# Ledger of designs, part 22: VHH binders against UV-B-induced protein At3g17800, chloroplastic

Target 1, 346 residues: UV-B-induced protein At3g17800, chloroplastic, of Arabidopsis thaliana (Mouse-ear cress) (q9lvj0)
Amino acid sequence: ASSASNDASSGSSPKPIAPLQLQSPAGQFLSQILVSHPHLVPAAVEQQLEQLQTDRDSQGQNKDSASVPGTDIVLYRRIAELKENERRRTLEEILYALVVQKFMEANVSLVPSVSPSSDPSGRVDTWPTKVEKLERLHSPEMYEMIHNHLALILGSRMGDLNSVAQISKLRVGQVYAASVMYGYFLKRVDQRFQLEKTMKILPGGSDESKTSVEQAEGTATYQAAVSSHPEVGAFAGGVSAKGFGSEIKPSRLRSYVMSFDAETLQRYATIRSREAVGIIEKHTEALFGKPEIVITPEGTVDSSKDEQIKISFGGMKRLVLEAVTFGSFLWDVESHVDARYHFVLN
Short names: E, the ipSAE of ESMFold2; O, the ipSAE of ESMFold2 at other seeds; V2, 0.75 times the mean of E and O plus 0.25 times the DockQ between their complexes.

## First folded at step 12 (VHH)

Design w06 (from r02 with S104N; framework vhh_gefurulimab; at its last look DockQ between E and O 0.58; V2 from the best seeds 0.68)
Fold by ESMFold2, look of step 12:
Structure w06 (fold): chain B 346 residues (1-346), chain A 119 residues (1-119)
Amino acid sequence: as target 1 above (346 residues)
Amino acid sequence: EVQLVESGGGLVKPGGSLRLSCAASGFTFSDYAARWFRQAPGKEREFVSGITSGGSTTYADSVKGRFTISRDNAKNSLYLQMNSLRAEDTAVYYCATYRLGYLNTYDHWGQGTLVTVSS
């Protein structure tokens, strides 16, 4: 007897590939292709971007030809605003589909929407806590920064991932969204860092010239010191410890970031597009729901009494690693799309 | 383009009634809590009433029992039924919407509609 659950390819199972469901015609189309023919997603996206470009070009040509009377001008402006909003929504969904595709290429399933679990412990983290795939997606230098980020979030529990905590669902979502922003920032800076590092190791160029200069400096110092005191005892690495390590030490990403002036650092910490911000908000909301608020008798908004959830530290680590990876992919996807359909301002 | 447009203000006699409307556009109104505020001449803006996205209502003590807030998400509209009006209710009334996001707070305000209670 052959076959085991292979005939359960489709049935009564809404198995979304991502927590955010896409609603635009383009988004629904891309969602289907992501599932059925993921290798065709880049071509499908190109088609959708061409359609967006055509729509935007057509609206630009018609904007100044509004007819009289004033009713026609008002109607034209309202229609143009609706079309612009639809193009923005469509673009957001195209960007999201591309981020989802990058997760699929990495063989990493996105965590589903957080809901009450049937698990006896009451934990919401029913997703896999194995994170090796996520950890491998980043450069070693970027991962060191991610590890420090995790250590700040998890504290002393970094090594005890089976522990469970009761925590605000709102706070977890805020940490998730902040981690997405952090991953976006890290990828942006890491790309610059990796390029500069690659240039320094070119055989005919920067590595050879820097090594020669640093050796000459260390050698000159060594020659002066040695000529003053003939060796009698064990030869010390005094020149070796100073002359070798101080000039060729590879820089870590943290040190690289700390070398930026304030203007450069602020620029890199800013999410460039409204669409990227919108994706982070909508994706996080799809995972954790809309934040609950109450209106006080004084008219202020109070969010301090929100839903509590139980989550393991391993589950939290998985969420944060996914969030950072999502932000990293979002940077790449935003840049890719902007080159083909310009939308990033400043 | 986000817009909140109030209407229904005007001149009424004490003891009269008035119904304010606020039309929302350019955002998903049903996701937002909505509030009415008012500002009398020479006074600070004060809270009048609020309604959450889930429909829970809150009223300032000064209007409780006389004013009723409601919303119609299908029409993207917020309402304030004002009964038993008093001279002290004279103010510019503002419609406001609020949503707490994970990265941002989204807070939108209308331009206001004047309610005058006199004679």
Scores: ipSAE 0.694, ipTM 0.878, lowest interface PAE 0.8, mean pLDDT 79
Fold by ESMFold2 at other seeds, look of step 12:
Structure w06 (fold): chain B 346 residues (1-346), chain A 119 residues (1-119)
Amino acid sequence: as target 1 above (346 residues)
Amino acid sequence: EVQLVESGGGLVKPGGSLRLSCAASGFTFSDYAARWFRQAPGKEREFVSGITSGGSTTYADSVKGRFTISRDNAKNSLYLQMNSLRAEDTAVYYCATYRLGYLNTYDHWGQGTLVTVSS
């Protein structure tokens, strides 16, 4: 596989900008632009999305043609499946390129593929353990939940970042992927939380407020408007006196999440697109390799003999923060792309 | 659309041979381990043979030495060469693929092809 972990042992080898190497023509083009002209990536993405739309429209026309007598339905179906698979891979790689760009704009280098260490300590974590840039990329409310997530993963060792653990590479990858999922979820919920907090602070619509004041026959409302400039007095007097203070909810994101009904929580707890799931899987595989499995004589699958790796708790913290950040960027990127090329199903 | 389609089943006399094929579509077959299972009438489904994505093979004791599993990733196809067939090999044979991912387990099954071994 071209997406396998980088096994280069030389410290002088050029570092790729991301562990997952893009294979599609669109992905290779975007990788080139990411390196050479990163400011052009949004325009390049628009071009690639237009091509995907054109290909999808052509696919619909060919399906109608395949319904005519004499057409080889089996061959047409085979070709359509191959083109759909290519479309999906292309879309996945567009999403990935945009996530990588967000890391580049934040001046955060993605961790390289985990490979056999040349380091004398045997540790696989060659990446910096200082994570201030990653921590600053999230709202204060979202970061509070990220901090709790780190506490659950690291336990009592949050203050002992130099300590080293021997741990299954598979388990580290599973924690990484779960943390990407969690970051995606957190950004989705935080985005709604921030919007609702802003809207609940604002008094209804300006037109509704003016209409209500205009229709109100109360002497106080009329006199307030007359005694001050109409625009300022009508809006400020009605809102600032009571409404904001008495109706403002605490800003804790956890309390907001706990307020969801079961249907909403389940909807928010899932990744919306197969393409986003695919990117999480492929990115995690690029970092940690494909999970190793054995087929037993009984026919069952056994993954218990997975490779062990040596990693510091500081290295683990850096991986988890990157994973959460990757997930949060993926939510934004998925939403942006879906607005231009509809692919997310409700 | 994820699909596994078995073919090559039929009626064969004891001692004869058959070659089963399984055509995969809708996913990257080369990333998956693949297995053959079989289910005789009135019995539970049992493992026949498996092959990992890397090509390592495993056989149930009942078929070892008589059956050979193989794969052709370029054709997205899995094969089972069945030699020295016996009456007890009569069953519906199922193609299955498996991949352990970091988020999900991906497990796909075909509809099966009937193999009947009868004089």
Scores: ipSAE 0.720, ipTM 0.894, lowest interface PAE 0.8, mean pLDDT 79
ESMFold2 (binder alone), look of step 12: mean pLDDT 86; pTM 0.862

## First folded at step 13 (VHH; framework vhh_gefurulimab)

Design x01 (from w03 with S30D S53T; at its last look DockQ between E and O 0.69; V2 from the best seeds 0.72)
Fold by ESMFold2 at other seeds, look of step 13:
Structure x01 (fold): chain B 346 residues (1-346), chain A 119 residues (1-119)
Amino acid sequence: as target 1 above (346 residues)
Amino acid sequence: EVQLVESGGGLVKPGGSLRLSCAASGFTFDDYAARWFRQAPGKEREFVSGITTGGSTTYADSVKGRFTISRDNAKNSLYLQMNSLRAEDTAVYYCATYRLSYLSTYDHWGQGTLVTVSS
């Protein structure tokens, strides 16, 4: 039932199919299945979640052994922490494998770790030209929001995608991570929007379809809400230049988001699980390397690495679209797994 | 549950030595830069020494040549060897860790351990 021979370029590469290498036994197993039998990944994940549930239930039974005289309480506590950390790592890697599987189903290759290019231009963005596929993975309403996000990031150069620029690798990674968070937020809101739209379409609840008026404050609010880093917030929180050829198009989803009070917006901007946060961090670090810091003579911490990369604006667009799609898939995957193995606490 | 727990403080005579330890738990210590700070009574907290994930060390001028910072990632521990102690080294010493990620900054602090240098 597998017919993946059309992806010949993947078969000649020694690189993993995703930038983050999985370390747990479950993660390594799923990595192998992702390569050999990608259509079986959902079933393999169900098996791994069952095992993870059994392991969690068994650890609950072993808690009584710590009450026995002669048991080293410090050792027991340390062992329990180790087992909890192992379960969290395993769960993170199951979630990541499912996100990777969704990219494979969409026939979209994840961008590999960013490194010096053999390309004569020196630019890092020799990635596939399958941007159209990424664009079609989202509802029309969600895509309009994604397009506006791209316009805010690229500014006047949204129409000049062949230009190449020197950009801080740190800044590109920050934009990538912020875009993952934005995709997570957008999918979360879009799912609620689509459900409410469907319920209002019922015979007694039909509603007049009308383009809502754009509110700039609401747009800035959800862009700011997805930022979790001061430098990323400044970069993602808008452009310094006004009057460039960027445009903000009307969107029913934007109007829906603007209808939320501040508390609701903050809740929706929050990544629900520590596992999802960990995946975003580890995936972005696999792509761009860990941000390097220095400790100044005054004792403050600062970002010392100012590595520059050459990337076209089309390459930036590809990165941002992938990041938003990654976040969108992560929301779905997190929700799917939580229904089967409860781990989301908030 | 994130914790940094300092130990090894105490009373020592001028010219003496003391070794501080900081035990980390609840996070991946290897990924963090680590620093020692100190706060003397009535003074602001000041930097003592730091060590990056790559092992590069930094020292405040007042402690260069007398203090040595080190880390043991296998034990999730940070150390400060303090030699040739002086009365002005009397302070509460704090362990701190710092990580920059593409999503956030993570800054963790211990509760401190008292070092008293007096005759």
Scores: ipSAE 0.717, ipTM 0.878, lowest interface PAE 0.8, mean pLDDT 79
Fold by ESMFold2, look of step 13:
Structure x01 (fold): chain B 346 residues (1-346), chain A 119 residues (1-119)
Amino acid sequence: as target 1 above (346 residues)
Amino acid sequence: EVQLVESGGGLVKPGGSLRLSCAASGFTFDDYAARWFRQAPGKEREFVSGITTGGSTTYADSVKGRFTISRDNAKNSLYLQMNSLRAEDTAVYYCATYRLSYLSTYDHWGQGTLVTVSS
């Protein structure tokens, strides 16, 4: 394919387009189309979703046939379970392919599987530290929240991205997965916020630009008065507003989130489908390897034999921004596919 | 419909043998470490044996050499072969599974099966 080359001579082979390899027939087909004919991906996905729908409809008819005398109900249940698992795997891979497509459309390469490097510094981050493309993919209000998330993770090293740290690979993977979940949540609430903003139904006011600047300061005070709710506090990265004093800039999206009742916040803070959870887990495992555990003589589980890696803070920033963007795209892709092939339960 | 169902408990004489089974359903058993625990009347639950996804086994000192843990991933099943049983082995035996992912821990428990060793 024409996008496989990365220099003037043919001195390199094509790299995988994503760290997670797709194994189902549909996934392998979509991987080929992503590389060779990306303009055909929407049509290919629609075809694969139609096939999944047909398969699911056929299973419903087999369940009806299983009520006929002489039918082995145990055998029908086992066959139905296997086919359901195949459809679930196929659906996960369709969703993942669509997320990868969104990164390709944004001209952003996904970070490859993290492995030891022979870089003179010993660090694993071979990917670029420039992140302007990733930053431009989000609304200004969403980016304010992403920036605060980065500040909590990186701390004082936000200003010195060339520094290198030696960190548990397990902990980096956990931060990555948590950042994917955070991006999913942020996109979900940002979409509602942007819609209500254009319809002028946001809490606190409707049409006063001068008042909206003054409301932003008043809204921050209102949020502080409302926000002892644990889900909002946990989602903000565990740093209290008191710890920063007035250093925290007013954020319209944070204020909007704090205006939700507890039930709405809890619903928005969860991943809607098991398929989306599976994608986050499999993608993160493709990047960092499966977490290892041991069972101690006392019978407890322990992950202390975790691998250490060296990574620059710029490399960490790139990972976190990718993770948040991945979660944002996953929300969109999940919603798009659910409208065409219903699978979301919550 | 995640379930762990233990079976194979019963009454056995000292020195006898018994084989416990645990059938897993509603999740991919292969991805989980598995453990047996037991709880005698009036006592706290204690670890008996464990087996990782990679097949590494661990035994409590009190059962080492007498009990053997195994798994059959094709049947989604965990087993405990108990030999040279003693009165002290009388307890309810519980099957448990554990998986660590980058998002969460998944910890499932069975309802237990009674083993009685009487002389």
Scores: ipSAE 0.727, ipTM 0.880, lowest interface PAE 0.7, mean pLDDT 80
ESMFold2 (binder alone), look of step 13: mean pLDDT 85; pTM 0.864

Design x02 (from w03 with T52V; at its last look DockQ between E and O 0.75; V2 from the best seeds 0.00; counts 0 for: grease 24.7 > 24.2)
Fold by ESMFold2 at other seeds, look of step 13:
Structure x02 (fold): chain B 346 residues (1-346), chain A 119 residues (1-119)
Amino acid sequence: as target 1 above (346 residues)
Amino acid sequence: EVQLVESGGGLVKPGGSLRLSCAASGFTFSDYAARWFRQAPGKEREFVSGIVSGGSTTYADSVKGRFTISRDNAKNSLYLQMNSLRAEDTAVYYCATYRLSYLSTYDHWGQGTLVTVSS
């Protein structure tokens, strides 16, 4: 009897399956399906996307009716804006639910929101440090790039994951968000690479990137895409980024990326949709809290870096691998949904 | 899509009062810090007052005690109550909003409203 009660409580999910709690009716519905019948999430998403399409089509009909001159045109415009914003929020939450589903299918739990530590050491990283499942989710070529990314972040402590650092929570969140963007970028380029590799049309080596783009310019463009948030280098103690750069092993995917011209690389470094950007921001804020700012008497904006957390380098590695994987899944989910409900404008 | 529209400027005598408004649209105003700036002819733009999303306020020394900033998130509006106006308060007043996220900063500006304080 007691055991039956515990089973029912387990089904109600007292521990959230993801740090971001979904607020829309569709998001709450999908959250329940994710827990109770995860195999049904794709069908539930298709139903929700059909509803969104119907609502968007209906809003177009209302816009046509409200185009008649009259006293209520301001009211109709405000209603249309509210409905559009609600559709956007709903779509974001559908995308997020699909990313969470991919983690569940991979049997990888998302880390919980970072909260005040009950641990005697004061560390916030209560999550498992074993990462073999996350490492297996990526092509070998993509993983080589992920490994290089980790080396830049972790620096000399790449092989000593038990050590602990005290670091700004804001900076950890920035590294996480940048790593999500990097995973999105890597998946995008890796898909092109794998297709071209299958067709035997890939450039043979790094020499092509040297001849098609000046080495310094190509390297700077690539590093700009990787370092969209310059805090990544700062976490690694990256004052000596040149020294750490010399430790980065070459890879076939790195060589492929270096072969891109600057315009192509910039396009690939851009998140395609507002919804994907919103998901990255909201997910990271759910993990680390909303960044706080103050306004100085001179009128400038100052971000507080006073809140410090203790995190092991193994815990940090786990966060970064999750972030890259999240970005990789987000690229796939965005593409899948866009084919069914067009929302990407890029 | 994103707009900040200032209003409420005009001509007033020294010692008078004005209330400036700024209407925000195209973004979630309650997530943003908001600031007023002003620029007098031939001078650089200067800070007047600011209010963070949590409600804490900041004032430039030159306006402290005379100006009051406030916001109404339900109306997506920012206000500046200006009392005891002086000739040196004559300027174009700009509304600006700012948000920090883990990915980026978002900074929006209005086109300004003219305040003239003269006899």
Scores: ipSAE 0.742, ipTM 0.892, lowest interface PAE 0.7, mean pLDDT 80
Fold by ESMFold2, look of step 13:
Structure x02 (fold): chain B 346 residues (1-346), chain A 119 residues (1-119)
Amino acid sequence: as target 1 above (346 residues)
Amino acid sequence: EVQLVESGGGLVKPGGSLRLSCAASGFTFSDYAARWFRQAPGKEREFVSGIVSGGSTTYADSVKGRFTISRDNAKNSLYLQMNSLRAEDTAVYYCATYRLSYLSTYDHWGQGTLVTVSS
């Protein structure tokens, strides 16, 4: 049951539960259930996944008949393409609905679409400033990595959250999307870490002393893999105010990640499904608008006319924490759905 | 499977007209900016015309007033109407699409269609 809270900021009108509006029949259905009967979302999702499986099985039967003489192969192919596109869209929206449900279960409201400022200060960050719930949603080891990520983005201004910057809206959106990818990666490696840590307490278990030697050697590989993803490295540098030094505290999860070879790091840094990539892009575009581009008279693409926005460092921290949490939930949701309706190819 | 397939090229006399088409598949064409480029033998590829997702157009100075770019998002198609053709317009014409997302850039190119303007 939901209860009233006097700690929540009060708007003059009800706000949507999530910035991305779902458009498929399944997505609209799940959106309504998320609002009206959130406890029924798991059953509704199972029903939608069963329908997707039935549709996929029926399409396979139609493919078997397509080689029969007299069948219109062009029409059959067009129908199959349309059904595949509809399945992909439906699956994306099921994934998104489940991520939104996880935020609702955690009693954390998603930040609304960043719109033209109504705030007298001109700042876009009018959302609540408390982030404790977001911080508590992650293991202590994962949170240490998240804190280091925040330090890279915010720089020395981690302790000055009331300070305001005027920065590119495009750059904020890029940092948000990169932070979603990072949260996805962190959850993936944290699950493996926690499982291996638990198994080391069994008879014949692991020797923890081996990890300390490998930690020193692995740091360069992790930094190279993260740095080789220009969307993460370039975006993090773009929002950081120039200040003295950066403070990055080593963590047990960081040491564990440093023990991976480059091939494993690259595999874990990759989003497994096209549907998950699509949701990251669509969610971020729902928050910040589609990136605007102009074609110059020379024929090149120019995004330099991007809107500038005012945002406090506390507001940026809230965005990044939400983004990392979104990615973490997306990993869990993707895995859960794949177990029920196989769609992950990698 | 991303594809851009140009068509409508051919041999035309100076002063004539051609309409080039580019059929897109394997991606949501309406989300992309689209451009025409051309490359004459032994020369660098040069910009001809572009149209963004929202419909705003850009033309190279050499083709303004003679060429018209358009798109039909329902048919996933890009067009170039080429009027008052000149010998200097002889080239292979390429269709290209571009999208900027918060995660990546998506840049796709076709194989080209030959336009020859000759007496």
Scores: ipSAE 0.748, ipTM 0.896, lowest interface PAE 0.7, mean pLDDT 80
ESMFold2 (binder alone), look of step 13: mean pLDDT 84; pTM 0.850

